# VHH binders against Putative ferric-chelate reductase fr1B (fr1B), part 1

All scores and structures are predictions.

Target 1, 128 residues: Putative ferric-chelate reductase fr1B (fr1B), of Dictyostelium discoideum (Social amoeba) (q54wu1r34to161)
Amino acid sequence: SNYNLQWIIFNETITIQVSINKKAWIGLGWHCQGCQKDGPMENADYSIATFDENGQGYVWDCYQENDPTSQPQNDTVFKGAEDNIISFSGYQTDQYSIMMFTKKLSTGDTVGDHILVNGPVDFVWAHG
Unless a header shows other numbers, all headers, positions and changes below count from the first letter of the chain; Kabat numbers aren't used for antibody chains.
ipSAE, averaged over its two directions, is called F for ESMFold2-Fast, E for ESMFold2 and O for OpenDDE. V2 adds 0.75 times the mean of E and O to 0.25 times the DockQ between the complexes of E and O.
[cut] stands for letters that were removed.
Atom coordinates printed by the task and the answers are left out, and those that the model quotes come from them; centres of patches stay.

## First folded at step 1 (VHH)

Design a1 (framework vhh_7aqx_2)
Fold by ESMFold2-Fast, scan of step 1:
Structure a1 (fold): chain B 128 residues (1-128), chain A 127 residues (1-127)
Amino acid sequence: as target 1 above (128 residues)
Amino acid sequence: QVQLQESGGGLVQAGGSLRLSCTTSGFTFSSYAFSWFRQAPGEEREFVGAISGSGGSTDYADSVKGRFTISRDNAKNTFYLQMNSLKTEDTAVYYCAADYHSSRGSFTIDLSEYDYWGQGTQVTVSS
């Protein structure tokens, strides 16, 4: 239930650290409110962190689904950390989950993060 | 002890619907991606559908696309397969599976990559 988000912006990158006082997966995503005028935004782009049995973290970029022009492949490939996420580290124990990642910001970009956790859903925004 | 337990199988007539459930225990549900597989008599076990850890992505076999829907409920440590417009060809034992091994977030249809499996539940579709 208790979690913290810290971030810094430097040299066209943002480094975000998320710590959750709980053993859970961590999903970060954003919705561009008002940027899509032909109906509501259904699914957003996400970065999701999961942890293995040894507490090692892994991160994936999950893209918007329900694209009527896109056909899923037999192996559904998510955009890897190499595209938007420059670096990643994460660790989980029975008491907490921590992740830190750095990603590239495009010219004129803003970043907004929604944190999804096991149990009650909480949202936090960061913009720069 | 890690456990995945299917329920909701049974006998149904062609054109009918069933909802399968997979309840889990012994691990953190929200950390895993989940899939359904099925095995008809005399056939190999085949992929049916998958849902990502965030719930934001799903994938389906061509044979069930448009008829089956996978979903998850993190509060209940349970995920589901809603099966509509059932055909006699859908008769099989249905298995749920959990996967935290994912290279760059890819779903896999390789059975050996899944860490945990349920025992299976029989679905029989009669005409």
Scores: ipSAE 0.000, ipTM 0.087, lowest interface PAE 18.0, mean pLDDT 63

Design a2 (framework vhh_7aqx_2)
Fold by ESMFold2-Fast, scan of step 1:
Structure a2 (fold): chain B 128 residues (1-128), chain A 126 residues (1-126)
Amino acid sequence: as target 1 above (128 residues)
Amino acid sequence: QVQLQESGGGLVQAGGSLRLSCTTSGFTFSSYAFSWFRQAPGEEREFVGAISGSGGSTDYADSVKGRFTISRDNAKNTFYLQMNSLKTEDTAVYYCAAKSYSKGTFTIDASEYDYWGQGTQVTVSS
């Protein structure tokens, strides 16, 4: 299957669009620039998009702790996680899944998203 | 105007079953994740189980796993808690709660839920 990823950064926000040529859930993660890197999903903030039976999209933010073998799960439970997503749109058919969201580059919470400061961003993805 | 309303509570003998319902009104049902919490006299509210807006994922407290099942019916704007093999320690007021998907992940923290029902009493007698 094919996928397309595009983004734009403006005024301390990032807007990203993801499209996949299949019916799937979508995960996208962002690494903390100052954090240690220990594998693709370790020390990463990520967002997961799922779709209901009507094709309506939903999104939530997750904090991924140190575990190089773990993957995002739809039924993940966290204590005190906060989101920083400003807007979201998603749609799915039998042939494709599309989502677009705008996210703050920093949050004030103690658990969850990290600050994405000046420099390149690292991202990871997953789909089901 | 958003409302959650529980029903189905009551008195039951240990080993029995009850099915709780939570009907919603005033919002798009599929945009919310739903959970059940319970509170026994003198205790804090504790997580019981959750179901996603898509119905594709569920989660349960260890104390009820294998005995309780959560489900939803989007056409009726209702979600349920099927309680089997009830024990006296399951006696509590049961609350349904709703959380927007765009407000983060599922959590056992009651303070992160946006809407609550008024509660329904479940009493399990010996």
Scores: ipSAE 0.000, ipTM 0.122, lowest interface PAE 14.3, mean pLDDT 63

Design a3 (framework vhh_7aqx_2)
Fold by ESMFold2-Fast, scan of step 1:
Structure a3 (fold): chain B 128 residues (1-128), chain A 123 residues (1-123)
Amino acid sequence: as target 1 above (128 residues)
Amino acid sequence: QVQLQESGGGLVQAGGSLRLSCTTSGFTFSSYAFSWFRQAPGEEREFVGAISGSGGSTDYADSVKGRFTISRDNAKNTFYLQMNSLKTEDTAVYYCAATYSPSGTFKIEYDYWGQGTQVTVSS
């Protein structure tokens, strides 16, 4: 595989690191049952990391079918209650792209080692 | 047996259109998310577009957004890539891919791949 995914759950947060062995943007989706608001369509929300010419990372939060409304944010920006994203960092070289973010888990969320395997929460990936 | 079969590739003039199809078998189509990838000679494989397992949610690479449209037909167990305003830079082998996603999310990796179909765009 030319990509790696690592995560850790601690103090009601999850930290996820995604890396890919190429110069590309990184997309990671998070399915939240409480986040779906419209009709019979099943929507996924996802974050996209993009990089400028100097390799500095920026994160966009968007929903499938809901046109992005988030402005680009640098790799030190913290996101509040809207997406439960606490921190983000990203960087890119000619050989790889990497993104790491920390997300708050809701009080009602499944916790422990089951969240990413058997819990109601899925995360996904896309790249360009 | 899971099988993905691309069709519709070929030679086309710049500015033209082409429709690729991916016919599937061996799984419950409605429970899968689908994607198109492409690979030009000497290049890495790149993402082109995706459609969710529940149907309707789509995502595209910036280089094709506004020109390409992905769609699915659950009754035919087939999904498509409509390619408009083709450029010479779109020349590549195009691959269809599928991954289990009953919740309708896009997955981090794809479980099944087609054999690829060549698209050549001349000027």
Scores: ipSAE 0.000, ipTM 0.119, lowest interface PAE 14.1, mean pLDDT 64

Design a4 (framework vhh_7aqx_2)
Fold by ESMFold2-Fast, scan of step 1:
Structure a4 (fold): chain B 128 residues (1-128), chain A 124 residues (1-124)
Amino acid sequence: as target 1 above (128 residues)
Amino acid sequence: QVQLQESGGGLVQAGGSLRLSCTTSGFTFSSYAFSWFRQAPGEEREFVGAISGSGGSTDYADSVKGRFTISRDNAKNTFYLQMNSLKTEDTAVYYCAAKGTFTIDLSPSEYDYWGQGTQVTVSS
């Protein structure tokens, strides 16, 4: 594939880095636990990165409400809450798009000072 | 064309206050992180303070913590350095800088755009 993903879970936060070898938006999603689940994209939390004309990124937290056919599109910015995002950086050139963000998790199951890699979340993946 | 322009420098007595402004143009202000650096006569350029793209994070050099405050006004495409309780050791040329990411950094080499500098002189 034309993209790479890395993440680390630590102290109730997740830090994710995504890069792709083209000029496009980037989407990451995961299922919320304890929510109703009817299909692969239904009742999922997701984050979308878009880029402006100068190559700088913006990130959006969105909740998809029972619409599994809805897919993010190039230059589409979804209305959503950003209150769980602690930090974000994004950059785009004609050859690639990259983003890194840190987000709060609702799980408090990190033990001591241990860093978790490939944490307990189920990822749903999309890109433009 | 991207431009950063400092204003508000000048001569002030020790214990006084100054507010520096950095007015920007030519980029999307709200997505950038901003910083102030200074250079005293005969010394290297050093970090003073920074504010993240979201405005949610700030950082300061130990020498200015509690005295200086950085802030931004996205509606005016301007960011500021409020300098209180000035000391003679604060005498320097002050530079504003911009980085095209939401995260702050302490190294001059990480910044994409720079102002021309404004002189601050603190007399005893």
Scores: ipSAE 0.000, ipTM 0.109, lowest interface PAE 16.0, mean pLDDT 64

Design a5 (framework vhh_7aqx_2)
Fold by ESMFold2-Fast, scan of step 1:
Structure a5 (fold): chain B 128 residues (1-128), chain A 124 residues (1-124)
Amino acid sequence: as target 1 above (128 residues)
Amino acid sequence: QVQLQESGGGLVQAGGSLRLSCTTSGFTFSSYAFSWFRQAPGEEREFVGAISGSGGSTDYADSVKGRFTISRDNAKNTFYLQMNSLKTEDTAVYYCAARGSYTINFDSRQYDYWGQGTQVTVSS
């Protein structure tokens, strides 16, 4: 309803697309299935996409006990300095926000494969 | 296989400095966030410091803020802990850890790979 999550694995890459039916920032995360702490982002790893007034997307990372909204970092863009990150795009309209992230899968990187591909992904998102 | 290997530990006098290194193999280094944990004799394992996948975010335990600095070198698949103004209370086995995420975390359960540990002993 409010969001959808899709992913595709092709030729040693994974592309993840997230869309939300609102003009908002997007969080992508995973959490411990056995952890029982309350809150949608507790014990979670997340990356955040934000958008400027022209609808252009930017990505930045955040962690527990860091308030990502108090010091928003909107000018971080993946410029291809990392060979594992192939592309990032994000755009926003009055009706929706979308991010698409493509990452190279490395042979023997089983943890990355498990979290993004093989393991259940508990998607958490927030806005405002 | 995935491997993390610490180096640089040893004996140092209080007030001295030491640099720990963690060399890694078997995964895409630049996709990972890294941390150092330590375990002193008779104590539980504690968080020391962390660095995000981009290197743009760091965090430290209160006991080491201002004295320790974590850094990473993507070209060498290695990350570091620079320890200055060492105290006898810093004596511990230091472990490097890696998580398959761009984000920092201080919970040891969130880390996927661990080194075997390196002993740091600070004498008075």
Scores: ipSAE 0.000, ipTM 0.123, lowest interface PAE 13.5, mean pLDDT 66

Design a6 (framework vhh_7aqx_2)
Fold by ESMFold2-Fast, scan of step 1:
Structure a6 (fold): chain B 128 residues (1-128), chain A 124 residues (1-124)
Amino acid sequence: as target 1 above (128 residues)
Amino acid sequence: QVQLQESGGGLVQAGGSLRLSCTTSGFTFSSYAFSWFRQAPGEEREFVGAISGSGGSTDYADSVKGRFTISRDNAKNTFYLQMNSLKTEDTAVYYCAASKGYFTIDTSSAYDYWGQGTQVTVSS
């Protein structure tokens, strides 16, 4: 496969690693209970990793798919994120992009992952 | 200063066995994931196997699955590659690597620290 996705749930946190066999940004999301968008539909929370020219990773917290509402963070521990990211690491080369992060699970969250890759939206659902 | 040092390489006949060791210093061993990569003459570096920092998971390249076993000894700050049923195609310089990542990773750019390499030569 072109990607590798692994996670572990421990003490109400989830640690997720995503690696992609290409130079691209990476997005992960899951459903948010109590989050409403355009009426009765539930929102999905997203964490997006982007990389600079030196391969340094940055994370963005988003409350909606096409409108990032959070400022970028480097690969240090992210604080103040609304989606409760505890830590982040990102690496990129010309052929690979890797992201790893730890996030708090909220009561009512549906555990699972949506993978977004640079280009048209492509969803891969995985249950944690 | 972080250091990784391979040992145990050498010459062996096809069908034989070797055990490589990687001794480490300068960091908290139990928090790291470890891997082995190899590079044959005139070829690109390739993943061989990895062991996670916790959860007891291991991962192997298809070419070595069932023949090689990776293990770690937290008390000795050392991890190993047991190589059985060696083939001439296994001839390469073997490198050990360490990552702060929790999971097994088969991508070389994910590894923070590398050893200098040890030569393994398998004769027919």
Scores: ipSAE 0.006, ipTM 0.162, lowest interface PAE 11.6, mean pLDDT 66

Design b1 (framework vhh_7b18_3)
Fold by ESMFold2-Fast, scan of step 1:
Structure b1 (fold): chain B 128 residues (1-128), chain A 120 residues (1-120)
Amino acid sequence: as target 1 above (128 residues)
Amino acid sequence: QVQLVETGGGLVQPGGSLRLSCAASGFTFSSYAMGWARQVPGKGLEWVSYIYSGGSTEYQDSVKGRFTISRDNAKSTVYLQMNSLKPEDTAVYYCAKTYSPSGTFKIDYWGQGTQVTVSS
């Protein structure tokens, strides 16, 4: 695989690091436990990281609701809007993109099931 | 090159104890926070404990009072003393070199891991 995903759960928070061997935006999705009906986009919460010309990372948070045809939206989502992210860092070079963030872990939530990456693999199931 | 090598795992009965050691090399050990994480089959990876460069410590609620993290900067080693072990502590334990940009834990390197099995 062309990506690396690590997560740590500690005191009701989860810290996630995602790195990929290319210059791209990164999307990470997770399910609420028992909420998934069918498909990776259904009833899931997504975070999207983008990078500017200097490699500085930014994070945007999106919510998905039981619609298997829907996609994360970024045209009306801004940093700080509907955020549940406690902290974020990210950096991009010509060879890789890395993001690290800490998010409050809600009761029943799971993580690491889905990764979205701009490019040939836009939607990837993470190994559980 | 950064290297982290864990030792001290093994098989122990419930209620027993083990001490894990992590020998670090390739960086200025005293300047970095160090931690332990474990991977439980079927559950995934979770933090166990964290020790900052200044000596402050943090523990996962499930191990608080039973586990103690410590470091020896002269030996570039971090330790995890595990007491009152339970079957639920069975896991592969990983040493991690971490640092915390404001409010966030970032894992820089993982060791190879050491297996701890608690069984009657």
Scores: ipSAE 0.000, ipTM 0.110, lowest interface PAE 16.0, mean pLDDT 62

Design b10 (framework vhh_7b18_3)
Fold by ESMFold2-Fast, scan of step 1:
Structure b10 (fold): chain B 128 residues (1-128), chain A 119 residues (1-119)
Amino acid sequence: as target 1 above (128 residues)
Amino acid sequence: QVQLVETGGGLVQPGGSLRLSCAASGFTFSSYAMGWARQVPGKGLEWVSYIYSGGSTEYQDSVKGRFTISRDNAKSTVYLQMNSLKPEDTAVYYCARGTFTIDYGMDVWGQGTQVTVSS
C-alpha cells in the first residue's frame, strides 16, 4: 500500500499519524462496539481530513446510526467522544498528505482502527 | 451562531436533474471548505463532494461526471448540481462545514433535504 500508519499509546492517550504518498483525503474510523453491522461506514464514527489549495488540513466529523431514519451528526452521539479528543493537525503537498490525531482512551476501547483513502474509497483495518 | 440551511430537494424521475443549495450564516464562509454528504437507506452515511476555500473540488466515485459542487462566496452559499439522477441517489442530503481542528461538539450539519428519484 502507499501509506504509513504509526501510533503510540501514552498516559491513557493514543496519537495516530497517517501519511500517504499522494494528494488525497484521509478518513479515520473508530470502532463503535455493538453498533457495527455491515461495512466500515455503517454504524461507525468517522473523522475525515481534507486539504485546501495551501495544504492546510481540515477535519470533518460524521456518524451513522443503525437506524435507516437517523440523521448524520457529528460524533456527539457517542458518549464521551468529544471529551476524548485532544488535537488534530494536517498538511498536504502535491506528493503527500499527512495527519496527526490524538484522543483519550477509555477502559474497553480497542486499539483497532479503520483508514479510508479516496479514489476509489478503500478501507484498511489496523489493529494492535 | 453557525447555521446551515439546505433547500432544493424533491421528487424527480430517473435521468432528471436537481440543484441543492445550502445557505450558511454565522461564520466567514469564504474561509471554510464546504461539502455534501448523504444518507442512503440501508447503506449509511456517504460523503458526496467537497469544495475547498480556494475552489478545488473532490467527488465520490459513484457521482463523478454526474454531480458538480460549486460555491458563491458573495451569497455564502454552496450548491450541488445533480444530473443523470438514478434511483440509488435517493437519500437525505446534508450540507457540512470543514474545520481546522477536531471539535466534535460543533453542530456543523444542516437539517437535510430529501431527494427521491422514482417514476
Scores: ipSAE 0.000, ipTM 0.183, lowest interface PAE 13.6, mean pLDDT 63

Design b11 (from b1 with T98G Y99S S100V P101T S102I G103D T104F F105S K106S I107Y; framework vhh_7b18_3; at its last look DockQ between E and O 0.05; V2 from the best seeds 0.00; counts 0 for: pae E 14.8 > 2, framework grips, placed apart)
Fold by ESMFold2-Fast, scan of step 1:
Structure b11 (fold): chain B 128 residues (1-128), chain A 120 residues (1-120)
Amino acid sequence: as target 1 above (128 residues)
Amino acid sequence: QVQLVETGGGLVQPGGSLRLSCAASGFTFSSYAMGWARQVPGKGLEWVSYIYSGGSTEYQDSVKGRFTISRDNAKSTVYLQMNSLKPEDTAVYYCAKGSVTIDFSSYDYWGQGTQVTVSS
């Protein structure tokens, strides 16, 4: 709930930083332009950052859809490749959790639909 | 090839218990964090619990005190013991393998899911 979101656009890239003033996991939602469904299917990709006891960040990519029988993409496919993701980092202390990612901008790009922080989802919007 | 297979879902009454299991293969299980997430139809995916390779655990606030995550490295299996189940726990539960990489484009594996329904 106490969180700060910042972004900067530079040389056709966007870097987004999310920080919160507590130890918690952070989730950021992605909508693929080509795979987005506004109708009966509500497809979204989530990237979740979690942290171990030493503050080391872990990144978990997941694809969600309202059809539970669907299989995820095989392990030769990298999540985020369709979104031109360049880098990701995460770190946590006793006082805060932080994640940062950089992606390439293209016409119509939208980054971050939701921020998840141990509670109700908050949404985040940035446009190229 | 990495595989995660969830079992143990089912129909249970409010206040009941279920134990989910996730059998993992295709990687050095003891070296990776493992976790559980759930998908409520019409709502987003939400993280439930995770357990690090060293045994430390974390829980979503809404399940803290009711759910317990554990692992058996000899069997390459992670478990979720769910007690005092509530109707809002109704969801498809997914097992997940963590990554120590900070590369957001990397893909880590999720199982096919197991349905948990809490209804009277």
Scores: ipSAE 0.005, ipTM 0.342, lowest interface PAE 10.6, mean pLDDT 64
Fold by OpenDDE, look of step 2:
Structure b11 (fold): chain B 128 residues (1-128), chain A 120 residues (1-120)
Amino acid sequence: as target 1 above (128 residues)
Amino acid sequence: QVQLVETGGGLVQPGGSLRLSCAASGFTFSSYAMGWARQVPGKGLEWVSYIYSGGSTEYQDSVKGRFTISRDNAKSTVYLQMNSLKPEDTAVYYCAKGSVTIDFSSYDYWGQGTQVTVSS
């Protein structure tokens, strides 16, 4: 499968678009700066797109704790975290899935979000 | 086509309360941030509050602690609960649809506005 990642920074926000050439959910994650010691999936901020039977997408603001047995959960389950997705769009067909969302570079949440900087960022992506 | 219709404005005394509603249509409401802005006579438009699609909220400093923005996605409606109103809150209040990228200055569509007057 081919996946494409694009983003643009505007003011204090970032708009990210991810597409894959298959019918699947989309996960995009990133770690905090200087957090390379964490596992590949652990302590990561995630945006996850799911799609309904009509192909309409919803983008979830998620976080996975620093626990290899854990999985991404909606930020709202963590104290001090909110769902900080500003706006989103998503669409899915039998041939492709696309996720688009906007978020602040720094949300101010004490947990669940990692600051995105205007520079190189190591992204983790997944789909199913 | 996008349509935003504000209701709930009126005349109240200082210290009073109002609840504004904005009925939205013509777009996938739950996918976008919504906001309220106001225009004081003779002044420019200023943002009052935003609520993101995810539910996080932002407020202008002058209304923090007094105003509360909320949304009902099932009804495609955004609300502004206005408590402890002051004369300086007098303005036409506009509902606004957020764009994909949004801050206090970025909105796609606006309603016709509802008048809020705070006076003794």
Scores: ipSAE 0.844, ipTM 0.915, lowest interface PAE 0.4, mean pLDDT 93
Fold by ESMFold2, look of step 2:
Structure b11 (fold): chain B 128 residues (1-128), chain A 120 residues (1-120)
Amino acid sequence: as target 1 above (128 residues)
Amino acid sequence: QVQLVETGGGLVQPGGSLRLSCAASGFTFSSYAMGWARQVPGKGLEWVSYIYSGGSTEYQDSVKGRFTISRDNAKSTVYLQMNSLKPEDTAVYYCAKGSVTIDFSSYDYWGQGTQVTVSS
């Protein structure tokens, strides 16, 4: 494996960090509990880090329609503050890429509950 | 420090065209993604179009084929060409700057908005 995934829960928040030893875009997705789990990226919610030519990172809270060949799209540029995302960051060099974000825990959020259940979760990882 | 000034709105008949401009200052324009969002009367804010620093673009489905986003890095300006306008396009249109870091205050980098009204 050529990546490192870490997370921590503290004071009603979860912080997730992904890093990889190469120059790449980074995607982290998860399958919701009770959803269809049949394709590699199908029916998953994604947080995707992209990097511009200066190494500046952007984190998008994207979704993918039910289409195995469809790429994630950014459908909301201002969604972070309204969807309990507290912070995000990304940074890249020629040998290193990192994505980090923090969100508030939600007791009524089905997707949030699936990430935070005490048990196995499915992670979907992609880069290019 | 960041300033975004939208212009080019107005009243237009259905099927007409408008071109919005957003003059940007206070940051290295060519290094950031830029976008347009709109506030439709009686509804919340929704994104319209987005252009990356490298020039690739994305559009909301309802405006694909009718709207074209572009940028001029020499003038620090992003444009939205709106063709075949419909009454449903009536909104206040805001220019927005993309964010690089985790800083919730950066979500407040919008212009004052420009009103577009499509009515016969």
Scores: ipSAE 0.000, ipTM 0.100, lowest interface PAE 16.4, mean pLDDT 60
ESMFold2 (binder alone), look of step 2: mean pLDDT 82; pTM 0.830
ESMFold2, look of step 4: ipSAE 0.000; ipTM 0.136
ESMFold2 (binder alone), look of step 4: mean pLDDT 82; pTM 0.827
OpenDDE, look of step 4: ipSAE 0.017; ipTM 0.264

Design b2 (framework vhh_7b18_3)
Fold by ESMFold2-Fast, scan of step 1:
Structure b2 (fold): chain B 128 residues (1-128), chain A 121 residues (1-121)
Amino acid sequence: as target 1 above (128 residues)
Amino acid sequence: QVQLVETGGGLVQPGGSLRLSCAASGFTFSSYAMGWARQVPGKGLEWVSYIYSGGSTEYQDSVKGRFTISRDNAKSTVYLQMNSLKPEDTAVYYCAKTSPSGTFKIEYDYWGQGTQVTVSS
């Protein structure tokens, strides 16, 4: 039930590590001004990490209208012009689940975002 | 005692085919993603293909449609089927084991010794 969220911002990128002390899927969302205009996820991006029986991680995108989340994205360098995701890695054992990814902060897409000292910007957290 | 042993390299004419094999031992093969990279004379080391533990695959753009990566978990072996070979595919090909250690990049912790592929008429 315990979890840890760590992040750093450097040179217009954010690297986020999420760990949870159990075998579960991991969800992470962040607020992005102008990243979405319509729907229940308006002005937010969401990523969900799932793990196979061997502990290998995969990431799903939940921010697009036409269901690109019907298939998980793999734990490799993930590039998407609108996502600005640079890399992803995930790992799971019987005791814990870990997700780490790097995302580029696009000035045009994230205008008005504010990052708090010792805190995330409008992060939402979910796990199964 | 992780070991990766590559076989299947050789000399082939343009348009030909080769299948590389990588026999793995010393770890739970089915739990790890595996990759192939190549060292091209004068161009350096470049990634070729990647297969996840769950079976999904990725390819460098220059080999898409020509190369196919696959794995046989019962034999602890990863394969690279290379079709429609071009002179520019001439390189030493390396098999690599990934390290799913929770990092934000793909890392390899073990590499094979390499196998030479030469495409020449």
Scores: ipSAE 0.000, ipTM 0.116, lowest interface PAE 13.9, mean pLDDT 64

Design b3 (framework vhh_7b18_3)
Fold by ESMFold2-Fast, scan of step 1:
Structure b3 (fold): chain B 128 residues (1-128), chain A 123 residues (1-123)
Amino acid sequence: as target 1 above (128 residues)
Amino acid sequence: QVQLVETGGGLVQPGGSLRLSCAASGFTFSSYAMGWARQVPGKGLEWVSYIYSGGSTEYQDSVKGRFTISRDNAKSTVYLQMNSLKPEDTAVYYCAKTYTSPSGYFKIEYDYWGQGTQVTVSS
């Protein structure tokens, strides 16, 4: 539960960095007016980072999570300006996990920070 | 050893119902999301449904409103109730355990699969 969250808004984008002092996967959720209006917290509009055995980070977006053709995207792959994530980077060691991404703010969005981690605490809630 | 054993498959007429069961062992069942996937002849393996450790569920669009996933943590069993079956639902159905990461976000999170159970929907 020792996590640090930092963000900056510039023009129509937000850049967010999440760091957690443990080896874990990280999810950051958005409470969107036009997104998941109902359903459990797991069905929120999430950007999630996982890490391979070499510490390389990959990002998933909730729009792709249930797509049969979904593939993880590493820090060299970016979604277009139309998509939620413009850029991503992530890395992990035995002691910490870090992700950083830039996201275009959607018209009508009301953003709230929901952090999901695998570890001693399965879910933490944070206000931006 | 992690073991997943599916039962409940069979031959059924279009519009009929079947209930699949998956008995799990070798891990703390209540701590993991569980899923069902199917191997459709000629189409490859595709995800059908997830149930998270907390009980929340997700479904592939083609089965929404017809299939219901549920779990019984006391019996370490996950179920798939299939109603209004169509010929297109003909497949081998597999029970799958997810990784310990935030569960259910993508197919590559599955780390164990059962042997599968055949469901055939035809006249």
Scores: ipSAE 0.000, ipTM 0.112, lowest interface PAE 14.1, mean pLDDT 65

